# Designs tried in a protein design chat: VHH binders against o75319. Part 128

Target 1, 181 residues: o75319
Amino acid sequence: GNHIPERWKDYLPVGQRMPGTRFIAFKVPLQKSFEKKLAPEECFSPLDLFNKIREQNEELGLIIDLTYTQRYYKPEDLPETVPYLKIFTVGHQVPDDETIFKFKHAVNGFLKENKDNDKLIGVHCTHGLNRTGYLICRYLIDVEGVRPDDAIELFNRCRGHCLERQNYIEDLQNGPIRKNW
Key: E = the ipSAE of ESMFold2; O = the ipSAE of OpenDDE; V2 = 0.75 times the mean of E and O plus 0.25 times the DockQ between their complexes.

## First folded at step 10 (VHH)

Design gb14 (framework vhh_4orz_3; at its last look DockQ between E and O 0.80; V2 from the best seeds 0.00; counts 0 for: pae E 2.02 > 2)
Fold by ESMFold2-Fast, scan of step 10:
Structure gb14 (fold): chain B 181 residues (1-181), chain A 120 residues (1-120)
Amino acid sequence: as target 1 above (181 residues)
Amino acid sequence: EVQLVESGGGLVQAGGSLRLFCAASGFTFSSYAMAWLRQAPGKRREWVAFITSSGRTYYADSVKDRFTISRDNAKNTVSLQMNSLKPEDTAIYFCAAKYWPTLYGSYDYWGQGTQVTVSS
């Protein structure tokens, strides 16, 4: 497929770094083959992603790709210096505990190994909003003890868009904390 | 044995300045994030300034543009320069350290605190 994801154009390409964390969220980059269906100002390739991060005076140290596909871009489209981790997640569904723990493990490992720098963990799903926002907020709540409403507000402000899926919001606010053992 | 010792607190007039120091020992200081938190009488302890092991700084909105946090890894010290002080800045100021490089969550080590009193 060569179809632009539904509503992809409706979202800002890249949010701002979430202050006090290493997280930055963005929508899925689209490789060159998609650009013929986009106006120049709508393009957001892997190269565009790294340019926008540099424009914020930030640097990516890890990309976590939460999409259930590889059709939008390939790891080979990214700089060799930036590790890439794929965690397959299905849209519309709250991620399961295994997915949540895999995300937490990757984040914790990155933070431990990158104490000597300030590089960011870039997280994206298709729109960089629901699955992305859920997992980042889940990490802040479960691992860092942030109150659910504070985590959601921080993510929404920095992403520039509010979490849309009520089931995700409900789980974050009232669901059980998922502790790593 | 881990120790954090604050100094530099005192009494100052509104609009004045103070510089707080925290001397650290007993751990690999350069690998830890450092913070200043404060607690006013009858209020919850609140975070005011944070510096990562890499030197990136964060400030609470209430102190932004007035306070500056810095660290000296060669001397194992973190300091807080406080300018344009207000009566509402009156609190016990605590130095804290955490190995985990994020602002949120619990701190591993705490100092005893130093009193800052700002008169009207």
Scores: ipSAE 0.555, ipTM 0.808, lowest interface PAE 2.1, mean pLDDT 92
Fold by OpenDDE, fold request of step 12:
Structure gb14 (fold): chain B 181 residues (1-181), chain A 120 residues (1-120)
Amino acid sequence: as target 1 above (181 residues)
Amino acid sequence: EVQLVESGGGLVQAGGSLRLFCAASGFTFSSYAMAWLRQAPGKRREWVAFITSSGRTYYADSVKDRFTISRDNAKNTVSLQMNSLKPEDTAIYFCAAKYWPTLYGSYDYWGQGTQVTVSS
């Protein structure tokens, strides 16, 4: 279906680069079939995503899609030059070890292969906030050794919205470190 | 053999300027991010400036708009231009190299450091 996700309009379409990292978070772009249900200023398509990124003088080098559906847009809607990775991530619950590992592995692979450029890893779920924020923070904590509160603060500031899910926050702050391999 | 050798440190009056240099050898310099860190007496080592392999720069709030980090891949050097120096900038300054392209985490290689003293 093409129903607009609940509260999707309430969130900024695109965040800012997280300083010191290659991460940028955004809400899910919606393909053209959703536009009839939106005001022009509310529309946020895959094309709009790239335009907004360019307006920030940035460039995407990878998109990680954490949504648990494929109805929002098609990989074919993206430029061919930008890799697309789908990691089906269940909402509302803390991602399992396999999901976390897949995310870490993808990020690590990108960083190893893109040392000669400054391209960003674009990460999104539905709102680009909770699942997205958790996995980015989990990476910063587990792989980069960042303090949980610092990681959360950095993400919130750059996304322009704060993580909302208490179970995610609690797991980041007090949960176990997940293995990186 | 990997080497990072700092130079340019010394004594300077408050408001003055210094330029630190770090000469690197023994590794593929252009593939590494470079950083300057400093350690003042009785304090822990703190990050000062960072430059990615692609040239993006980051600065600690305490030195922002006063310090400038730059690199020359042809010469395998990284520099730190220090302007408007303050007594609180007094420290041993270290050059460090980081393979992983993020600001966070540990560094792979370190210099021995160079003393910077700013008098009031």
Scores: ipSAE 0.878, ipTM 0.927, lowest interface PAE 0.5, mean pLDDT 96
Fold by ESMFold2, look of step 12:
Structure gb14 (fold): chain B 181 residues (1-181), chain A 120 residues (1-120)
Amino acid sequence: as target 1 above (181 residues)
Amino acid sequence: EVQLVESGGGLVQAGGSLRLFCAASGFTFSSYAMAWLRQAPGKRREWVAFITSSGRTYYADSVKDRFTISRDNAKNTVSLQMNSLKPEDTAIYFCAAKYWPTLYGSYDYWGQGTQVTVSS
């Protein structure tokens, strides 16, 4: 059987667009086979994701999937017009420099290709919180020069949940700036 | 040579209104995000309003609902309508441009600034 990720039900499905950025964060959508274990109000499928984005009067232009697995949904479950990028990101540990660099490269590439529209980068891990929040904040700090506490506050407010992992928070606040290229 | 030239500054009574203009030349204006920033005496420069090339706007909390940024791509201008002015709005106001559509980070081009003074 398809097991619902631990505590997945406890998190809001989709956050709000982060003002001044192109980011929106969400928890991993679950393909239809998971719905047998969910009440109707608990469901959050790839289709539900796009409906919720449209309800915000926004449009996704890229999805960056940070999970270390392919079991939750298939890229084929997404509209074919929306690019999808997997960046395998190990949980529990601060992402390594290679992972951070890949994320920065993907975001910068998106901004170059989409500067003349208003489309969003959707970013998710399993819960759309710790790995997602870390990498978004790392980008804002290193590339855009946002103060660590301001980046964290912005992410927490727009996601609707606070970053939980202390090692991530400590690294964002006190750790070194990582290279951008 | 890229130029950003601000105008419309001056002395105004508290509660009054003023409109700043920034004329741009030397680059493809419609492809750039534009901003107004200000610097009061003895204070750090702060952003005030931002408008992307696609027309999305953002405002600092201190000016929200009082100031309006707009752009005219046909005239290569960006303007800032300032209403309900307060003495704390007194500053040199700068026009700035950047290629990326994000609020944060460095700007590519800057104007020389125009003084706005709001008397009580």
Scores: ipSAE 0.470, ipTM 0.777, lowest interface PAE 2.0, mean pLDDT 92
ESMFold2, look of step 11: ipSAE 0.423; ipTM 0.756
ESMFold2 (binder alone), look of step 11: mean pLDDT 88; pTM 0.886
OpenDDE, look of step 11: ipSAE 0.845; ipTM 0.913
ESMFold2, fold request of step 12: ipSAE 0.398, 0.444, 0.379; ipTM 0.749, 0.769, 0.735
ESMFold2 (binder alone), fold request of step 12: mean pLDDT 88, 88, 88; pTM 0.883, 0.887, 0.887
OpenDDE, fold request of step 12: ipSAE 0.877, 0.875; ipTM 0.927, 0.925
ESMFold2 (binder alone), look of step 12: mean pLDDT 88; pTM 0.887
OpenDDE, look of step 12: ipSAE 0.836; ipTM 0.909

Design gb15 (framework vhh_4orz_3; at its last look DockQ between E and O 0.02; V2 from the best seeds 0.00; counts 0 for: pae O 10.1 > 2, placed apart)
Fold by ESMFold2-Fast, scan of step 10:
Structure gb15 (fold): chain B 181 residues (1-181), chain A 120 residues (1-120)
Amino acid sequence: as target 1 above (181 residues)
Amino acid sequence: EVQLVESGGGLVQAGGSLRLFCAASGFTFSSYAMAWLRQAPGKRREWVAFITSSGRTYYADSVKDRFTISRDNAKNTVSLQMNSLKPEDTAIYFCAAKEWPLLYGSYDYWGQGTQVTVSS
């Protein structure tokens, strides 16, 4: 069925580009079949995502999908010109080292290939908040040497919503740096 | 041999302006991001302004709307226009370069620094 994820309507569709980075976070787009259950102002399809990014005078160069499902939209719903990467990430648990490594590898690969442009890495889970915020902050802390509280503040401000999961926040603040990126 | 050479520092009264220059050689300047960082007496070094290889700019809150970073790829130069200077802007200003296109993290190359002193 085409059931809207719980609390999905409570979150802003797309945040702002995180200054000094290539990251932009958003909630999961919902394919056209979900629109019959949404008011026009609540719709956020893959097409709507690209329209909102364009409205910010930004351009997506990569989408990283962290949801543990394929039911919300298909890669085929995205423009062919934008690479799509699926990293199946279980909610509630701090992402494991393998997941963190895959995320870092994808980001580093994109940045090496796109250093001469300003295209963004779009990252989302279901709400674009906990798994999304964790992995973006983990990247900034481990790879870019950002202080944990600064990374979290930057993400929260640009996403327009604060990271909610205490175990994620605790790991970012006090957990070990993950190597092999 | 990689070199970053700063110039344009000096003494200026509060409210005045200075323009810093950084001349780069020994690497493919156009493919590197460039930054200005500063270190005041007794304080940690902090970033001030950053410009990507594609020309996008970022500024620390303390200097936003007062400082402007720009680059000239034909001359291998990055510059920092500093307006409405305050005593708190007194610091050694460093030019730095990195190939990695993000503001944060380590820089590949550093200049020797140029002193900026703002009198009250």
Scores: ipSAE 0.429, ipTM 0.748, lowest interface PAE 2.5, mean pLDDT 91
Fold by OpenDDE, look of step 11:
Structure gb15 (fold): chain B 181 residues (1-181), chain A 120 residues (1-120)
Amino acid sequence: as target 1 above (181 residues)
Amino acid sequence: EVQLVESGGGLVQAGGSLRLFCAASGFTFSSYAMAWLRQAPGKRREWVAFITSSGRTYYADSVKDRFTISRDNAKNTVSLQMNSLKPEDTAIYFCAAKEWPLLYGSYDYWGQGTQVTVSS
């Protein structure tokens, strides 16, 4: 269906590049069929995503889609030059080890293949906040050795919204390191 | 002098409601995110809700849809409306302030806390 996700309008469409990283988070862009249910200023399409990224003088090199549905937009709505990766991630619960591994593997692969540029890894779930923030922070903590509170602060600041889920925050702060292979 | 003073705590029966208040002074209130945290006996302190300087609200899963945080910048107050209270909500509730962005567990200012007891 074409119903707007709950509270989707409440979140900034695109965050800022996380300094010292290649990550940028955003809420799910919605394909054209959703526009009839939105005010013009509320619209955020795949095209709008790329325009907003460009306005920040950045370029997307990869999009990681963490939503658990395919109803929001089609990969065909994206430029062919930007690879699209779907990692079906269930909401409201801490991602399992397999999901975490998939995310880390994708990020590491991208970084390995994109050493010669400064393109960004765009990550989104529905709101581009909880699942997105958890996995990005999990990566920074587990792979880059960042302190949990620093990772969370960095993400929240750059996304313009704070992680909302206590279970995610608790796991990031006090949970075990997850395997990287 | 910076002060955060909580009020509104007390004893209430399960299913009941309470409204907590926190009065802030001594700093530029409108520039700070405000939060409610709680600490139950034998448990670590946990955040309950916070509201950014712009008014965006966030809730712990355990209190979502039952608690409502709000702020009044004109009065330098933050409130927590607690509905459908449960015995597990029993704790000392603290008001805290943090200049954006939030660092969970690292707030700039803290209140003394107010006891909330929910009886079965």
Scores: ipSAE 0.011, ipTM 0.240, lowest interface PAE 10.1, mean pLDDT 92
Fold by ESMFold2, look of step 11:
Parts: structure tokens; C-alpha cells; sequence
Structure gb15 (fold): chain B 181 residues (1-181), chain A 120 residues (1-120)
């Protein structure tokens, strides 16, 4: 089945570009087969994602999909010009060091190759909040030296929703810096 | 050899304006993000304004709407227009460059600085 993810309708589809970074967060877009279960105003497809990004005068250069499932949309639903990367990230627990490293590696590779443009890295999990916020903040803290509280507040403001999982928040605020290599 | 040379500093009355310039050489200027930072006596160096290689700008809250950063890739220069100057803007102003496109983190190259002094 094409069941709508629990609480998915409660979240804004797309956040705003995080100032001073290349990140934008959003909830998982849902392919057309899910739309039978949605009111028109609730729909958020891959096409809707790109329209909303364009309305912000931004451009996606990479999508990092953190979901642990492949049922929501296919990479073929995305424009050919936008690279797609799946990083399977289990929900409800702090991501392990291998997952964090894969995310850092993907972000650093993108930034190196895209230093001459202004394209964004789009990051999503199911709701674009907890796993997404954790990994973005972990990157900003570990790689860019941003203070944990500043990273969290920047993410929350730009996503339009606050990180909800206390174990993620506690790990960001009080956990060790993870190695970048 | 990379070189960043600031100019345009000086003494100005509160409420006045100055324009700083930074001439860059020895690297592919159009590929680098550029910044102005400042250091007041007894204070840590702080970020003031940042411009990406593609022209997107960011400002510290203390200078927003008063300062404007611009770049001229044909001349390999970055400038800082400083309006409505206050005594607390008194500092040595540094030009800095980095190839990494994010606001945060360290810079690859630094100028020697130019003094700005704003009198009451």
C-alpha cells in the first residue's frame, strides 16, 4: 500500500534555505499514486517540490534521501539534472557513525564540486525534521564549527518546525564531536 | 603568491560613510567567496560581511542595512560600503577569501587590514 506516512500532513512541505549554508530541508515528496488519499491542498509531489524551490529563487543541485524505505517516489521522478543519493537512516535512534560519515562525505563532495554556483542540497527523511535536522546540525557542528544551540536554532527556524526527538537534541548538545574522516 | 590588499580606511565622523576596497591577486578570484572581518581593540576578530562567488550576500546583525558588500570579478576587487558609521564600528578591517562556499569556518587567505576610526 500507498498509505500516507503518519503525521506527514502536519508538516510544511519545504523549509527555507538555511542562511550561510547550502541546505534546504523538506518532507518526503509523494508520487502520484499517493494522491488518491490526499486533498488537493495536501499534495506534495516531486514536481511540487521543484516548483516551491523555484518560487524561492533557488535551485537544487543534490537530493539526499534519508528514508529507510523506497516506496515514496522513484529517483526517475526527479529531473535528470539533479543527482540523487539515498543514505538509509534508521528512525527513532541517533544515526550511527557510518551514517554520519556518509552524510558528511556527500555534503563535502557536493560543496567542492559546486563552489562556483549557488545550488542547494535538499535533505529529507519522512517528515524532513528529526533525522534531517540531526544530520544537518551534526555536519554544521563537526565540520563547520557551529555551536550546537546555534545549529539547532538555525535549522528549526528555517524548517519551520522544531526538532522533536529529545535523544537527537541531547546528542547534538552534549555528545562528542564525530570524526570527519 | 596570493595577495589581498585593503585600502580606503581612515578617520570619519559618526554618521559618516567610508568605502573600503580589497584588491586580490594570485588566485582565481571568481571561484572564491570573499569576506570583510573586523577587530576592535581588545576584542576578538568578528565577521562583518560575506559574498559568495555567485554574488549572494550575508551580513552580521550589527551592520545589516548600513553596510553593503560588493564584488567586481573583472577587477578582482571586493568592496565594503559603510554608511551611518558609529563609534563602535572603529576597528581594523580585514579582507579574507576562501574557496569553501559556506559562511562558517576559517578562511584560506587574509589581507593585512585597514584601520577605520569613527569619532563621536
Amino acid sequence: as target 1 above (181 residues)
Amino acid sequence: EVQLVESGGGLVQAGGSLRLFCAASGFTFSSYAMAWLRQAPGKRREWVAFITSSGRTYYADSVKDRFTISRDNAKNTVSLQMNSLKPEDTAIYFCAAKEWPLLYGSYDYWGQGTQVTVSS
Scores: ipSAE 0.505, ipTM 0.792, lowest interface PAE 1.9, mean pLDDT 92
ESMFold2 (binder alone), look of step 11: mean pLDDT 87; pTM 0.874

Design gb16 (framework vhh_4orz_3)
Fold by ESMFold2-Fast, scan of step 10:
Structure gb16 (fold): chain B 181 residues (1-181), chain A 120 residues (1-120)
Amino acid sequence: as target 1 above (181 residues)
Amino acid sequence: EVQLVESGGGLVQAGGSLRLFCAASGFTFSSYAMAWLRQAPGKRREWVALITYSGRTYYADSVKDRFTISRDNAKNTVSLQMNSLKPEDTAIYFCAAKYWPTLYGSYDYWGQGTQVTVSS
């Protein structure tokens, strides 16, 4: 049904652009059918997402949706000019190497094709925190050579919420670099 | 051959200003992000500022509001305007170029560096 995701209201809708990257993280937008269960200031539709990004003087060039469902909003609710990529990820589990590789390829392809602009890669899961933070940090560590603690600090600061899942944090800090690409 | 050649370094008193220049050749300058990094005596090399191919700028917290990076694609140059200089800004300043449009990761090309010395 139309039930608001657990704890969804506890998180800021959109973080800030992560400086020195093309990433911006946010929680899942909810289509208009969910608004009956939300106060006006709690609403965060796909339109609200684009308005909040524009208010930061930024522009989205790609959305990567990490949720394991399609019930929250439809790709058709997004502007035609913004590519949408669905990567189905289950919560609680560290994303597998195939998922990590797919994310990295999408990011690298976007960066190559958007060399002449400053458009952002928007990444979200349900809360825009654990799966989202893991994959962004994994990219920064494995591809950009960022130290794990620095990647995590940057994400936490820009998202406005700290990564919560200890297994994700442990994998980022102590896990192997995924070089299979 | 790729070359990055820095100039403009020197000795200045605290509170003074310097402008560093970097002349680039041998690659498609307009397609690269350009950066300044520095290495102080007895310290590790640290990043100072970056300008993307699109002109967006990023600064280390230690130099925010004091330094300004800019580029001139017609002349294949990048510059660093350094104001309100402090003794802790004393370092060899390096020009570097990077193809990928992110702050992090390795730089593809490096200059030889130019010395900046700020007296107490």
Scores: ipSAE 0.014, ipTM 0.341, lowest interface PAE 8.5, mean pLDDT 89

Design gb17 (framework vhh_4orz_3)
Fold by ESMFold2-Fast, scan of step 10:
Structure gb17 (fold): chain B 181 residues (1-181), chain A 120 residues (1-120)
Amino acid sequence: as target 1 above (181 residues)
Amino acid sequence: EVQLVESGGGLVQAGGSLRLFCAASGFTFSDYAMAWLRQAPGKRREWVALITSSGRTYYADSVKDRFTISRDNAKNTVSLQMNSLKPEDTAIYFCAAKEWPTLYGSYDYWGQGTQVTVSS
């Protein structure tokens, strides 16, 4: 359907680049069919996403879409120069090891292919918060060796919203490092 | 054989300046992010400054506005200009390289370090 996701309006559209990384997080862009349910200042289309990234003097090189649906926008709404990767995730549960590995592999591949530029990896779920923040922090902890509390603090500050799901936070702080998937 | 060789360390009075250099060999320098980290006696190693392959720079809050990192891809060197030095800046300074930038993570290659001592 064409229903606005629950609480979608409560979140900032786009966070800031996470310093010392290539990550930027945002909430899901909504295609034109959703605009009838939104005030002009609430609209956040794929075009709006790229305009906001440009306003920060940044450039997207990859979008990783963590939603379990394609109803919000189509890959065709994105510029051809920006690769789009879908990793289907369900909300509420900590992502499984296969999902974590797919995310890590995609990030590592992008970074190796983009050594000669500063393009960003844009990551979103519905709100750009819980699944998005979990996978970004999991990458920083497991691959980059960042301390869990430092990863969470960095994400929260740059996203402009704190991770909300206690089970995600507990897994990041106290769960095992997924080094050997 | 990958090598990172630091130079420019020494003894300086508080308020003084030093410039550190790191000469790199054995890898495609222009593709790597370059960083400076330091370790003071009895303390853990901390990140100080980073310059990406594209030239973007990042600094730890403790050194912001006092230190400047730069690179010369033609000479395979990265340098750290240290101004307004404080006794708290006393440490062994290490040059490090990573295929992609990280403020918080591990580095692929490390130098031996160069001692910087700032007298009160």
Scores: ipSAE 0.017, ipTM 0.401, lowest interface PAE 7.6, mean pLDDT 89

Design gb18 (framework vhh_4orz_3)
Fold by ESMFold2-Fast, scan of step 10:
Structure gb18 (fold): chain B 181 residues (1-181), chain A 120 residues (1-120)
Amino acid sequence: as target 1 above (181 residues)
Amino acid sequence: EVQLVESGGGLVQAGGSLRLFCAASGFTFSSYAMAWLRQAPGKRREWVALITSSGRTYYADSVKDRFTISRDNAKNTVSLQMNSLKPEDTAIYFCAAKEYPTLYGSYDYWGQGTQVTVSS
């Protein structure tokens, strides 16, 4: 269908770059066909995403799409210069180890190939909050050695919204480090 | 062999200035993020400043507006200009390198450290 995702309008389109990292989080962009259901100030297309990133004096080098659908926009709606990676994740459940591993590998690969620039890794799910925040925080904890509460605080502050799912927060704070590569 | 060698430490009065240098060899310096961390007596090591391979800079709140990090890729050096020094800045200062920027993670290479003592 062509309906706006539940609560999508409740969230800021794009957060701020997470300092000391290459991450920036945002909600799912909606292709032009959705704009008939949105006021001008509510529109957030793929083009709007790139304009907002430029307004922050940042540049995207990779988009990681965590949604379980391709309905909201297509990779061909993005500039050809920006790689797009789809990692299908189901909402509600903590991402499994295979999904966590894929995310970590994509991030590590990007960082190694982009060490001579400051391009960002854009990460989104539907709202750019729970699955997005979980995987970014999981990376910071497991790979960068960040304390769980510090990772969560950094994400919440930069996204402009706090992680909502208690099972995700609990796993980040008290779950095992995933050393599965 | 990879080496990071710090210099420029010493004794200075509160309100004074010091410039630290780190000379790097054995790796492609221009491709690495460079950082300064410090360890005060009886305290844990803390990050103070980072400069990315592209020249972007980050500072801990405790040193913001007082310290400036810079790099010279032609000389394979990273520098830390320390102004308005306070007794609480007394620490061993370490140079560290990593292929990508991090404020929080482990670093790939470390120097031996240089002592900075700020007298009250």
Scores: ipSAE 0.016, ipTM 0.404, lowest interface PAE 7.1, mean pLDDT 89

Design gb19 (framework vhh_4orz_3)
Fold by ESMFold2-Fast, scan of step 10:
Structure gb19 (fold): chain B 181 residues (1-181), chain A 120 residues (1-120)
Amino acid sequence: as target 1 above (181 residues)
Amino acid sequence: EVQLVESGGGLVQAGGSLRLFCAASGFTFSSYAMAWLRQAPGKRREWVALITSSGRTYYADSVKDRFTISRDNAKNTVSLQMNSLKPEDTAIYFCAAKYWPTLYKSYDYWGQGTQVTVSS
């Protein structure tokens, strides 16, 4: 069945832009086939995502999808003008160095190519929280020199939900800086 | 010249197994993620499985727990072990290679495909 992800309804659809960055985090959009299982106020399709971001006077320039599945929506459900990057990650475990490197290089490439605009990098996993928050915070710590607790606080405030996974928090606070190639 | 050559396709009865192979040449295989995609008659191409350069694996929900992707960097090969085959698994199976970061819709290199037919 087209079962919605567990606890998906517990999270706000989309957070706010993280000030001083190009990041915005959200939970996974659900394609039309899921709408029969949702009340109208619970719907969050790819179209709803873009409408909510426009309501914040923001514009997406890239979506990074961190889910390990493609059952929730298809890249074809997104506007043709917005690039889509899939980085497959499994839940519950801290992303490996290869995944962290891919994320950093995608972000750096986007920023270099988008110097003349203020478009956002949209990042999501299933809930837009643990894997999403980890990789955004890891980028801020390793690349931008943000203190771990400040990065986590900024993400939590802007997402509207706190990072839940203790192993992710522990790695961010006390883990090594991952070197960029 | 870059080449991806698939083999191992064929006809099998429902509940049976097949193992697909993809031999790669002309690029630094160990640096690329390798994927299998399939296309059934009258349907669009769909992603089936991916193995990263580090060996981490990901599967479409429709094949999870039935299919296993693996790679051998010494031989420049990727394989797909398909168990508990169903008639709906009937498709042309394509090997594809992707260097990161690339956009999801784009693979850098594609094989010509190998036919898998599962009879009921």
Scores: ipSAE 0.000, ipTM 0.149, lowest interface PAE 15.5, mean pLDDT 87

